# Ledger of designs, part 2: VH-VL binders against Cell division protein ZapD (zapD)

Target 1, 262 residues: Cell division protein ZapD (zapD), of Nitrosomonas europaea (q82wr3)
Amino acid sequence: MLYSSNAILLTVICYELPLSERIRMLLRLEDLFDKIDFFSARDTSFEHHAVLVALFEILDVTSRSDLKSDLLQELDKQRTMLEGLRSNPEVSEKALDHILQDIRAAFRGLLDIPGRIGGHLRDDEWLMSVKQRMSIPGAACEFDLPAYHYWLNLAPEIRREDLKDWITPFTPIRSGINIVLNMLRNSGKNCCYTAVQGLFQQAGSEHQAHLLRLHISSEFPCVPEISANKYALNIRFVPWRSDHKTEVYEEDIPFELTFCSL

## First folded at step 22 (VH-VL)

Design P1 (from O1 with heavy chain Y104R)
Fold by ESMFold2, fold request of step 23:
Order: structure tokens, then C-alpha cells, then sequence
Structure P1 (fold): chain C 262 residues (1-262), chain A 122 residues (1-122), chain B 113 residues (1-113)
């Protein structure tokens, strides 16, 4: 951010709305891995505790899905589609070769995972005892888990070596998620619109999307409420804090919208 | 606001070289290819080539291969087209235009420069 | 090289009439891997740069009036102005970006009577 004597702190806020349960899960996992990276680089026991909470949430999210199989299938679909476009003059062959190499590496890494995602954590009896206790409100305190309390009192660099061992086996999943979400986020045309008195409607859907991306200046103290189906898109901009669900932020609001699909 | 601004009109003699700049603003310069298209007076459009500034991937119409050079400078968000060994038949308006890529997008030339009129005469 | 043949060369119509323009490609411009026809329609008014109207044969660019539409697949493409307005007087080009070199049709000039 750059400032002057008359500086105004303005940001553009991106809202992402997943339109399928599959994309919703990928976005949740991305968020959890981002938190893991941030907190594991910190030094406090509080922050390293937060890493474990996020790791255990990843286990919960992935326990009800065939994520590995879904990623393998999607990576192969993307590889096949991209190879079929190699002759297209608008495709950069350098960019194509790079993404295909990344896809091959992620695909091989996923195939090498024995069994289900997170088995290295599920096979760790100590970690699973910590996870079990965390499911009880307030039960992860010092007196309930003295061995965990001991671990939290180790030097940060010692804890970080354990965290690395627990995080690193997720690398093939993280790579697959990053490739798929990058392809998805780059798949749509960004278009500029104005919501009239806080309302916007678009009819005649041109294609089914898997993700909507909306950009709006932070100068407008409102948030988008998006209702999308195959026939119409409706957006209401509501005050970011309101006592009434039907209240609309009644100003003309410029925003950008992108429909993304795989 | 997305904008492509080209260098000004030129008058050239046969055998000289032409160099036109196209400065992009208001968008991610490296996310888009920059194309060069020319149009002789009263005639249709002729594609010359394109570059992706992000990775320097470059393509030309083969009829120009020994005469055309297309480059880009990421630090100034400017693309360049040079055409050497000019002939009177090269008299045209030269346009730059962008296309989103390099792997997804591919929506056609959605923003064009204002054009650079080039006259080649002895 | 893919040759795009547009017809008619000139179309003179009254305001409110339907304009129908044809673009025929010497070979298919469809990529089966993404199921897209790499064919674009541009409008060019005298003294101006071309303006993108339609991409992927049938998808209207943002900000383009709904009276403009495109259809077709493979080798035969149609561009339609459903109710012609005075400001629609221009030359319309189709353009393929299926293979190198990218090529344009020779244009259809639309005139308002």
C-alpha cells in the first residue's frame, strides 16, 4: 500500500462463491493450508496449537470424500484438454509445457499416497489422542494433556521439525488443489458492472459455472448476497452490518464479476 | 480503465525499418498476449504476429518471418513491432490488440490500440 | 492457412430490419478438447479500430447490445443484428484463431438506407 499526506486506504475485496460442493471443499482446504503455513512459521505455542487444529480439520474434511480420486480425475481431464489445445496459436507453448510438468508431478505424487489422505496422522496414536481430546470443549488444557503441554513447551524450532513431518505428506494434495484452483480462477472473463441501487440481475446464463468471483472497492460498506442458478444471477448488496435481512445498500455500486468453470 | 496507446504516425522510405510501440495500462500486462494487425487503406485486416510478454512466447505469420520482430518490455508494459526492408505495399494502419491467455481465456482481441498510420513512399 | 469467406460483400437495409451475415471457413475451427469454435466477430467503423462483438462463435462480449448475436459451428457461421439501428452501419469481420496464421474474412459492409 502507498500513502501520501492525503492518503486514503482503499482496497479491492474479492468474494469467491463456490457453486458446487466439490469446489467448496477445495476452497476450504486451501484456506486451512494457508493458515498452517502462516502459523507454523510463527514461534508461539498458541500459534503451533492452531496448526494442529487446522491439520485435524483437514482430516475431518477429507474423511467424507474421495478427494484423492477426484483430484486424479480432474488433473487427467485438465491434462487431456490442455494437450488438445497445443496447436492453438493463442496458447503459449512455454506455459503449456510448464503446467503439464506440474500436473505430471502432482499426479505421480497423488498415486504414491498409500491409502487415504492423512494416514500418516491417523496412524500416530499420540496425535489422535490429542485430536480426540480437542473434540471436547476446553478439554485440551494442560491438566488434560500433560504430554501435549510438554510438547508445547519445547523450543519453537523443535516443534517446527515435528510440524514439518506432519505437514509435508500433504504436499501432493496441496499441489493438486493449487493446480485445479489456478485453472479455475483463470478460466473466466472479468466483466465490469454497476448494481443499480444495490441490485443487479443477469438473465440468460451462457454456461454453468463452478465459481463466481466478485471484486468491489472497500469504500462501499456492503457485502454481496449472491443467488445463482442456471436461469439467472441475482446480487443484492447489503450493509455489512444490518439488523434487517431485507435491507439493501441503496447506492449505485461498481463491481467486477467473473464466472469460472473447469 | 484498460488502454493500449500506440506511437505516432510515420512516413518511411523503401528499405527503411519501422518500429511501433504499444503501451498497455489498466490491466495485468503479462496475462495477455499482444497482437499486431495491419490494414491497408480500404482493405481488410492482416495479422502479423503476437507475443506473450510474460514468457516471451512469440508467433508470426510466416510471410513476415525474415522482416518482423515482435518484443515486449515487462518493466514498462510496452510491446514493440519492428518491420524491416519496407516496401510501398507496407503502407497501412498498424494496430496492437490484446488477447487473454496464455492457457485459459482466449476470448479474441478485446482491446485495440488507436492505430499507427505508416506511409512508405519514395 | 484458413480462408474465411464472408457474404454478402455489402448489405443495405433499413432501420429495424434483420441483418444476417455469413462467414464460411475453409476448415473446421472447432477444438473438440474444450468444445469451442475459435471464431470471432468484429465491428469496424470508418477511422476506428475494430471492436470485439462475439467470441467463440456465439458468446457476446460484455457491453455489446443484445441485438447482436452469433451462431454456427465447425465451418459455417452466422452473425445477426436482430433490429438494425443507425449506429450499426459499419464493416463486420469474422476472424479465426484456430491455427497460425490468424486470418480475417474480407468483411461485410452494412449500410443503412
Amino acid sequence: as target 1 above (262 residues)
Amino acid sequence: EVQLVQSGAEVKKPGESLRISCKGSGYSFTKYAMHWVRQATGQGLEWMGRIYPGDSDTRFDEKFKNRVTITADKSTSTAYMELSSLRSEDTAVYYCARVEGPLRGLYGMDVWGQGTTVTVSS
Amino acid sequence: EIVLTQSPATLSLSPGERATLSCKSSQSVLYSSDNKNYLTWYQQKPGQAPRLLIYWASTRESGVPSRFSGSGSGTDFTFTISSLEAEDAATYYCQQYYSTPLTFGQGTKVEIK
Scores: ipSAE 0.756, ipTM 0.902, lowest interface PAE 0.9, mean pLDDT 90
Fold by ESMFold2, fold request of step 23:
Structure P1 (fold): chain C 262 residues (1-262), chain A 122 residues (1-122), chain B 113 residues (1-113)
Amino acid sequence: as target 1 above (262 residues)
Amino acid sequence: EVQLVQSGAEVKKPGESLRISCKGSGYSFTKYAMHWVRQATGQGLEWMGRIYPGDSDTRFDEKFKNRVTITADKSTSTAYMELSSLRSEDTAVYYCARVEGPLRGLYGMDVWGQGTTVTVSS
Amino acid sequence: EIVLTQSPATLSLSPGERATLSCKSSQSVLYSSDNKNYLTWYQQKPGQAPRLLIYWASTRESGVPSRFSGSGSGTDFTFTISSLEAEDAATYYCQQYYSTPLTFGQGTKVEIK
């Protein structure tokens, strides 16, 4: 008897673990902005509603009073560090001048934001009324928000003009986040390891990492459970869908690991 | 599977030029500098120069600047070093080596080619 | 040009002994902006290309045994093999990448008795 096998497309999955609250927030914002870009380019009212949900979530994530100040401080820190390396023969002068120009532009753009991040949305009384109603499960229905229902029934091109006005003022924040995250992601040395029977341990870390990046083949139906600190790293690979709370995926698993720092 | 594979050994006469290739594989060629280092028999290591293929940023030891040309072909992931006006003192093993950059990394020469032996004699 | 002076020129030691190599730089190789010493250690066996062991003076490259270590800052650097093995017979070079031209020390040859 002949058996045919279905080819499985293998991908490499990257898991990123932020090791500080600041990096966690930047990763959350990056994800939200990526979703905004994707859905705002679409045509349905469902997709444009999703853009507004993401915009309002950005307001919630950025409600802490110091995000703008934190980005300015980090950009200046990176600028100062990079300028101090200008004489280093391993540094490309062309790459250095490019990144310094990008930092300068993002820094100036952040300074030019009046007040807090998202003030253009917070000062829009209509948008804030929509946001308030969305905080109640199911309360954004037509009968609760007839003006919003009207807006959703406009042509997609008209809605996109409004969305552009609401999204564009975030450009300096997005630029700052992209610079910081790119510097971070490019800072680490990628190393290959094998988890023995789903377990991996590494002791004696001497550095302060801000982000951990882990790459594993999708052929292994497991996810990493990571506990990391200054002194030790422990990784347990658990089945992606487990019927048992404490189960470990007991195979030898090759993976790649990178410790990233600003 | 990161590898740097160099072209084969050469025998040259004084006054000629040499050109050595270094083909990289298993990594992002444009995100690493390619360095050239030589070693005469029984002697230490001597840096000649480097290029970042991604942006063409290039540096040389002034000792070689008017004799050495370092280039890269991104489409073939290959770096080249040409040394002109050869002398017997240029007899050496020539290595290529990569360094991660151009702004972050900077871990030193973590992968080396196998070396190309060049003999310059009359 | 930064001159790196290694000592001793040769070490002859028995398996299990500690090897200590010195590298002295004519100028500091520390960049204060990132607080890193731009000094590396390489191992070279006859007929082979050098192998990176230590970067930033003290950070061990991936796959390098823990018996290899580096220390020091500024101008004075030390490389240590805590318990020599037969495979460690080689010449060891320090190298600076603080300024152009990049320069290497003259090497320390480690021999196993």
Scores: ipSAE 0.739, ipTM 0.895, lowest interface PAE 1.0, mean pLDDT 89
Fold by ESMFold2, look of step 22:
Order: structure tokens, then sequence, then C-alpha cells
Structure P1 (fold): chain C 262 residues (1-262), chain A 122 residues (1-122), chain B 113 residues (1-113)
């Protein structure tokens, strides 16, 4: 069983499974902000339209949670834990002072937000009229929104100045999310495993992780289906185009797994 | 395939200096501290110091502070330990070992080099 | 400096027997902020580098057989091999990484008869 024919195209795919609704929301927001950064740096009106779609999605996601309070609480919890480890010889004092400064800045910035997250957008009557129209498929066409059509026809640099003004007030939230997710992603020990005939089970977990991270080579045309709770972890690898929910990718599959917790 | 590969055995005279290299491969070199631990024949383990290559944060046992220099080269993923003013009691096997950090992790010395035998004879 | 005292100095047992090793620290190695004991156990066979078995006093390193376990908190720690195998003949060290300088116990030599 030593020699397998592998494709020249090799990449390692990371799958992240949030194990709480709180972490799920943070990952969704991170993804939206990453897309905003990418598309706002581009030049086309199509790409800048996508930025506005993402901004409005952030407004919707944050309207259903107490994100500001949750981030303040978590940042303070992380600060307290890190300060208590200052004397530990395995902790870099340089890294510690750096992260504590970042936490302090994010914490202050969050406190300085007046009212709810995204108020600067909600108070913009023009933007809210665009948002309302965009909820109807096709309703953002030029004949439905002439002022928006005008804005889309401005030079990209002019549009980017408006985008910057709309994005920048989210900086404290973005900083808080980045700190928490970075702490979370760096919290677990990466371990190598092999799924036997596409199946893997690990029993007897005493603690609950907040995030699972799984790395697998793209040479295996399968995706993990993960079921995790405080009693057991079950992973089944299924063909990436599966016609049946019970189908398993029947090969021995090496993968890496990390249990992350705050 | 995580490995720490150390430079070869050395024979030294008292008063000389030694310099041992430890090349890491198969992992993110800057995510881990590199520790140096020595062991005289038939004796226990003695910690000498550690460096985080990512930010150069460095610690030493005070016993060795005036004689030991620990450095790292990120571009070659190699850590170095230099010990000056050698004495016969410095005869030992010298190990490098990594510890994940610098803020989270902290799982102890999970991978060790093969060891470098150093003999200081008068 | 934190002194780690291991007992017994040597332990000679037959295959299948339970080995129990003690490590006593002169000071607590528990950080309350993360509730972890910064105490590790290593195995060293003749002519080899040490091998990490247990970290945080009780957490088994990946790839380490389940017959190895650790317990204890603060100053008193125990390392157990539930069913001794011939390949377990080695010297076992505890090590603290609570404060500088990092220190090791003097070792417990486990022999198989």
Amino acid sequence: as target 1 above (262 residues)
Amino acid sequence: EVQLVQSGAEVKKPGESLRISCKGSGYSFTKYAMHWVRQATGQGLEWMGRIYPGDSDTRFDEKFKNRVTITADKSTSTAYMELSSLRSEDTAVYYCARVEGPLRGLYGMDVWGQGTTVTVSS
Amino acid sequence: EIVLTQSPATLSLSPGERATLSCKSSQSVLYSSDNKNYLTWYQQKPGQAPRLLIYWASTRESGVPSRFSGSGSGTDFTFTISSLEAEDAATYYCQQYYSTPLTFGQGTKVEIK
C-alpha cells in the first residue's frame, strides 16, 4: 500500500467548526469583514456593490446579538488570564505586553462606540433606503435607484472615500473579534490522526472546545462531517459530491485536528 | 515530520568556547521557544536557557548567564547556543528542545534534538 | 529555585505490574489564572533524548500509550504506568516550568524483571 498516484496540485484545506453560537457569529463577521477588505480595494462598481451588501449583512447579524457586551466581557477575561501568567517563564513578556496593549485599545474603542454597533449606517437615510431596496431581488437596478446608480458611476477613488467612512467605525469591533479568534485559534494542540476507511472517533473528552480546526490535503476528494459534544467526537469523510448522506469515502485519510477553547 | 537536528560531537580544551546549532524543520519555527538542556554522563537534566525566535525574548539560568549566549536565525530556522570559558564539568550531552508559545500552548518540551556530545578534556 | 524530589530512586518490577512514581515540588506549580499545573513528565531511555509523556500534570501527549497517566496538583504529583511493559524500562523525570530556572527532578529509574 506504499505507492498512490497523487495529483501535482496540492493544498491543505482547513475546516473550522464553531461549537457555540457565539463563536459561529464571530466567524461569520470575520468572513464578512475579510470580503469587505478585498472588494473595497478593487475598482469596479460590481465589487463596491458587494461591499455594501456585506456591510448590510453585518448590520443584520449584529442586530440580533449583544456583541459589544460579549466582546468587552471576553476581552477582559482574556486580559485577566494573561496577566496572571506574566511570571510564567514560557510566556514571552514582549508578546504579552503587545497583546495587552492591543486588548486595551480594542476595549477602549468598544467603550467609545455610542449606542449600538452600526449606528453610523442606521442613521444614514440614503444608505438605509439603498438597503431597503436591495432586499428585493433585482430592485437595485438603475431605474429603481437612480441616486445609487449615480454613486456607482463615480470614480472608484471617490467611492472608496465613502466606503472608508462607512467601514472605519467598525474598527473596534474588528479588533476585538481578531483578538478573540486569534487567542482561540492558538489555544489548541495540533494533533495528527488517520481516519480508518473514512471514519474517526475519539471518546472520553472531559472539556468542551469552542472551535474545532481540521486540516486535510486536497488530494483526498472528500469533506469532513463532524459531530462533536462533551462525550464524543465523530468524524466521517464523505465524497465532496455525495449523492447519499450515508456514503463514506472509504480510504485511510491522514488529517490534523485541533481542539480550541478560550 | 517535525525534526530538530543538532550539529555534531565536539572535543574541546578548557578555556575554549563551543557553538552548537539546532535546525528545526516541519513546523513553524517562530511559534515555538527553543530550549537548551544538558546532561552529564550518568546524571540528570539541567536547563540552560531558552529563546523565542519570533520576538527574541530570551531567558537563562543565572548559573550560565555570564557564559551562555542563545540566538536564532529565522531565515534558516536554526537556533544556536554558545558556551564560553569551558571547564571539564561542562562535559555533557547538550540537547535543544522546543516548547509551543509564546502566550498559548505551553505544553512542555515536546520535540528534542538528537543531542550533541561535548567533551572538555584537560 | 523550585526543587523537585522524586521517589523512589529506583523501581524494579515485573511486566504487567503497576508502577507508581512520586514527584514532590518545594513550591506550588499551579497558576490559578488558567488553573493549570506547570509540571511535565519525561521518559529517557539509555542513549536517547527525553520523550514528553505528560504535560500540565495529567494531560497525555499525543502518541503516548494510555497505560501512562499523571495526577496531582500544587506540590504533590504522581506518575503511573498501569501495566508495565518491557519497553518501559527507562528513567523518568518530572520537570516544572512554573518559574525560572526550569528544573528537573533527579529521576526514577524503572527496571524490568
Scores: ipSAE 0.754, ipTM 0.897, lowest interface PAE 0.8, mean pLDDT 90

Design P4 (from O1 with heavy chain G105N)
Fold by ESMFold2, fold request of step 23:
Structure P4 (fold): chain C 262 residues (1-262), chain A 122 residues (1-122), chain B 113 residues (1-113)
Amino acid sequence: as target 1 above (262 residues)
Amino acid sequence: EVQLVQSGAEVKKPGESLRISCKGSGYSFTKYAMHWVRQATGQGLEWMGRIYPGDSDTRFDEKFKNRVTITADKSTSTAYMELSSLRSEDTAVYYCARVEGPLYNLYGMDVWGQGTTVTVSS
Amino acid sequence: EIVLTQSPATLSLSPGERATLSCKSSQSVLYSSDNKNYLTWYQQKPGQAPRLLIYWASTRESGVPSRFSGSGSGTDFTFTISSLEAEDAATYYCQQYYSTPLTFGQGTKVEIK
């Protein structure tokens, strides 16, 4: 974080690039759940409509995956690895016991989910009728869904009770995702680099990383374009509002990069 | 920008105690263990102990039991090592060094203090 | 306590030559759960604190020149400087953090002729 001479705060922006489909799904779900938390705490019917849109997107994202089994396998893998490090003198016993307790709780919660993720929503005829209408642009208006319009006109506290019932069954999945992503984000070594004239290349990007994390000061009005293959990692910093040719933000840009793996 | 700054050189007599400080800056103090390592003139390195300031998990070499105390103050980002009942054999340069933890990313002692020279003589 | 034995005690070589240092551990320093050898290499120049070069036996610390490398597993470890430079004159230590107490090798002094 930087402070400018005109008293405007500068921030550090983190860009995350998932390097596997599994991690990509977890990041998408994390984003949707964060939005659900934010908007469900608000009071307007528009904000609560946004909660439903996000819930239905979660159903779509999870429809073609076995997320429950994937999380169970990853949690057990991490538990086994961490337990095997218990004797290491650099491992804190207190920290180890805490994370193992969290893993155990998430694992048990996942096992207790009846059926597939989101079954409580998929089995609700009314919610699925709302979802179907919302998939058509402009088709969720008052006259298309009078019962939904009624619900949107209830007091925010009443709507929030329903939202809580619809959100809460996802808690075991959310806990599992949080544990896995936190471990992943904490697994890498942060390194400082400078992009020369907006360009950076690192040879040997055959790393078995699952996530790249890039930190850059907001004082630089550019965004990273990141590509990786088995021969190289390439980063181009482009002006954030460039609409034509593939221009580069031609300044020396300090940034931080972390390769994360499980 | 990570830095560990130790307190200055000391001259001590046998039987006295010493207390060395190590102030960390430029990093999250509670995310790292702080280690103490000493080196007698012309000799190798000897580990004394370590603390995780974040959860107070502490370990020592048994040869220093009853003589060494390692503490940390999170509010000042400062670690302390006290060694009592000094002997001439305790004459050494004392280093602090950090290690990331407490569970993973155990990369070794990546940043060291400048060292504190301690002389114990009668 | 795990004893680390380094050899040779002193190595005198010319610039551009390859330096090979050995570190033997009295016990394995490999954790099978994460498949990591908890062995590090440090460089120390006179009057200075040690500098971390290699961790997990073979992984180079950031900012360390590529001429430095480490290899080995379990009990037998090797540290190599592929082409010596004058600034590489120093004492090199291996160190284990597999078990308490943490221990260092006695050091190998590398001299430039």
Scores: ipSAE 0.670, ipTM 0.864, lowest interface PAE 1.3, mean pLDDT 89
Fold by ESMFold2, look of step 22:
Structure P4 (fold): chain C 262 residues (1-262), chain A 122 residues (1-122), chain B 113 residues (1-113)
Amino acid sequence: as target 1 above (262 residues)
Amino acid sequence: EVQLVQSGAEVKKPGESLRISCKGSGYSFTKYAMHWVRQATGQGLEWMGRIYPGDSDTRFDEKFKNRVTITADKSTSTAYMELSSLRSEDTAVYYCARVEGPLYNLYGMDVWGQGTTVTVSS
Amino acid sequence: EIVLTQSPATLSLSPGERATLSCKSSQSVLYSSDNKNYLTWYQQKPGQAPRLLIYWASTRESGVPSRFSGSGSGTDFTFTISSLEAEDAATYYCQQYYSTPLTFGQGTKVEIK
C-alpha cells in the first residue's frame, strides 16, 4: 500500500449499501460483533467498557426485531434451494455438503437458544443497572457506578472471563448472521464501470437486490451517493468533504459494482 | 486481464497419452471450475469433464471416465487434462474454459483458452 | 443424457434482418429451487474459441450487444439477433448444464448474404 498526497493509504475501499431493513440490521450486528472481538482481546478498562457498550447495543437491536425467526426462515430457505441444486453438474458436492452442515449446525443452535435472545444479559440485574446508567451522557463515572468502577479495576484476564460468559450465548446468532451474509456477498457478479464526470446511471433492473457492494480506489477523494431501487440505479460521486451541497466530483472514476441477492 | 493460456499443438499416435495444460491468470483460480471441451474439425462441441481446483471436486463424461484425468495445481494456477489410449477419433481442438461456482452464480463458460490442436494419426 | 436439437442447421440472411434460432431440449433444464433454466448460448467464429452470449436462458453476458437475446423455459428456447450485422456471421450453440454430461446442440450456422 502507498500513501497519496492526501495523507491516506492507497487502498481499495468497499462500500456496502443494504437495500432492505433486514440486511441493514444484519450488517449492523456483524459490525458490533467484530468490535466486540477486537476490544475484548485487549487489556485496558477503556476497551472492555467499549465491549459492554457494543453488547448493550446488540441487546437493543435484537429486542426490536424478530431476528431468531428471521434467521431460521432464511437458513431454511437457503438450505432448500441448495439441496434442490445438488444434481447440478456445476455444484461441488464437497462445497454443498460443507455449507449444508454449517447451515444445519446454525439452525440447531438457534432453536436451542433458551427463551429470548440476550435473556442471559436481561436477567442480570447488575448488568442492566450499568446499561441504564450508560444511556445518560457522562453518567458512568466512578462516583455514579462504584461497583462498575470496581469491575473495571479487576485484572484484564478476570474481566475477559466475564466478557466471555456474556458474549458466548450469542454464538448461534453470530453463526446464522455469518452464513447469511457470506452467502449474500458471494451471490453476485462483480462488474467494472466508469462514472463519467462523477455520474453513473443504470436503467431497467426489475429484480431487487438485497445488498450493493461498490469498490473504488482511495486515490479518488470522493464517496458514492447511491440511489438504488427495483427500477434504476443512480450513483453520484461527491467530494468526501464538500462546501457545496450539490457538488459532484467531476472526474471519470473507475469502480466495481456487485448486486447481491438471496 | 482474465486469461486462459493452453499448451501448444501436439501430434500423437494411437495408444499414446495426451497431456494439456491450461494456465489461468487475472482472477482467483480457486473460485472457478475448469472445464475441458473438445471439437473435431467442422463438428460440434463435446464436454469432457471439469474440476474445482479449490476442493478438487471432479466430474467427467462417462465415456471418458476411464481414460481422462483432470487435475489442478493451485500454486501455479494451472489445470491439466490427460487423455490415455488415444484413438484417431480423439483428433480435435481441446479447450479449457472456466465457470464460476462452486454453489451459486452458476453462469456459464465465460472465458475460454485459445485451444490446443491435437492430431492422432498412425 | 439430455439431447439439444437446434434448428435451422443454416440460416442465411441479409444485414438488418431478424435472426431466430431454436433449441429444443429432450427434457426440462429448469431447476425449480432457484427458478432458473440452465441453458447457455455461445457464438463461435471460424478459428476461434466459443464466446458466451447468454446464460440462464435469457441473461446477457457482460459486453454482449443488446441485439442478442434469449428466451424460453423448460424445453423450448429461442435465441434472437434483432438486427443482424456482418460481424454476427458465426455458428451459434446452445448448451445445457442441468445434468451430467453437459451437452451442446449441434449448432446453427448464421451466414450473411
Scores: ipSAE 0.692, ipTM 0.872, lowest interface PAE 1.2, mean pLDDT 89
Fold by OpenDDE, fold request of step 23:
Structure P4 (fold): chain C 262 residues (1-262), chain A 122 residues (1-122), chain B 113 residues (1-113)
Amino acid sequence: as target 1 above (262 residues)
Amino acid sequence: EVQLVQSGAEVKKPGESLRISCKGSGYSFTKYAMHWVRQATGQGLEWMGRIYPGDSDTRFDEKFKNRVTITADKSTSTAYMELSSLRSEDTAVYYCARVEGPLYNLYGMDVWGQGTTVTVSS
Amino acid sequence: EIVLTQSPATLSLSPGERATLSCKSSQSVLYSSDNKNYLTWYQQKPGQAPRLLIYWASTRESGVPSRFSGSGSGTDFTFTISSLEAEDAATYYCQQYYSTPLTFGQGTKVEIK
């Protein structure tokens, strides 16, 4: 949060653009886990339903890739790299030890996952029946899934217990993702730029990044449209709620930009 | 704006102790290491030590033989360097400088304080 | 400790000329783990604090003019000013942050004729 000269509370909005499918997947999973945390902590049947929706989405996302192997490889790579920096005077030994412990814990947890990610849910015929119905718009009604309706009417504490059982096996995956994304986000140098008349363009080798992070003050009623490839980065700031997609926010906009890499 | 503001000039006698402060502003104080570097008149730069205010991880040059203490107060975003058993040779301009960390973004000392002139004389 | 030796001690050149400064380290400052050279170049003008120009041996700090560049790896590093300007008169220091203690070169004074 930033304070203006007029004591107006302003917020900084962070925009993250994944530059690879791999990172995109990790960000999506992070979002799903965040939703799970949010909704599972609450008591209504609607919220707990949202948890299941998120869990099923996790199954779908993870079914398309070897996430487990990918995370293990990345964690090992990062561990090796970080361990190599132990003697560096700019590295905090405490911080290093802490992250290495986290990496080891996550790594071990991932190894302990039997078979395929989400197997415990896939093996539950009832849950899979629910998932199947949920894939049909509006087909999760009580008359379609009476058993699910029953479950939704149980006490929140009972539902939460079930949710815990279904969520817990994903803990190593979540931990791994968090570690990797944290490392990614903490990489790269943050630089300040100004989009002149709502436009910004940059060319260079920095476009080999895995994640682009933009920080923009909420005082500017505009949204960044970002196009990035190996040759160039183009940012166009569009006025909020503009009726014309071609319209540019015709003011100078200061923003922070970070190219992040693993 | 990112700034490091140091305490004022000091005049000390041999055997006394020196304490210099460096206040950071405009950035996350706990995310950056604070280094202390001194420079005698007409001489080069000499690194003394550094601290990460976030976890109080500290490193220093052993040549100071435990005369240097580096601390940080997160609540005030201020780092401190104390040098004991002062000698005439300790006469110098002392600088604080930040380095981003503690694991990544190790880009060197990108922001410096204005310096604190310290004179040690009998 | 790692000793950094800079040369020449003083460099007197005219505006527009190319300045080449050398920094040699007593041991390699290259980390194999991330393949980065932990060497920086600073500019210091009289009465001022040093200013970071180059980090990781060859990357320019934000806001640093393109006429400044760094190169090298391992133990041999070069700092270059492609076309000297009057404002470039200063002492330039290389610094290693590969190992404790951090160390600086003795500096190269660049004078503009």
Scores: ipSAE 0.843, ipTM 0.947, lowest interface PAE 0.5, mean pLDDT 93

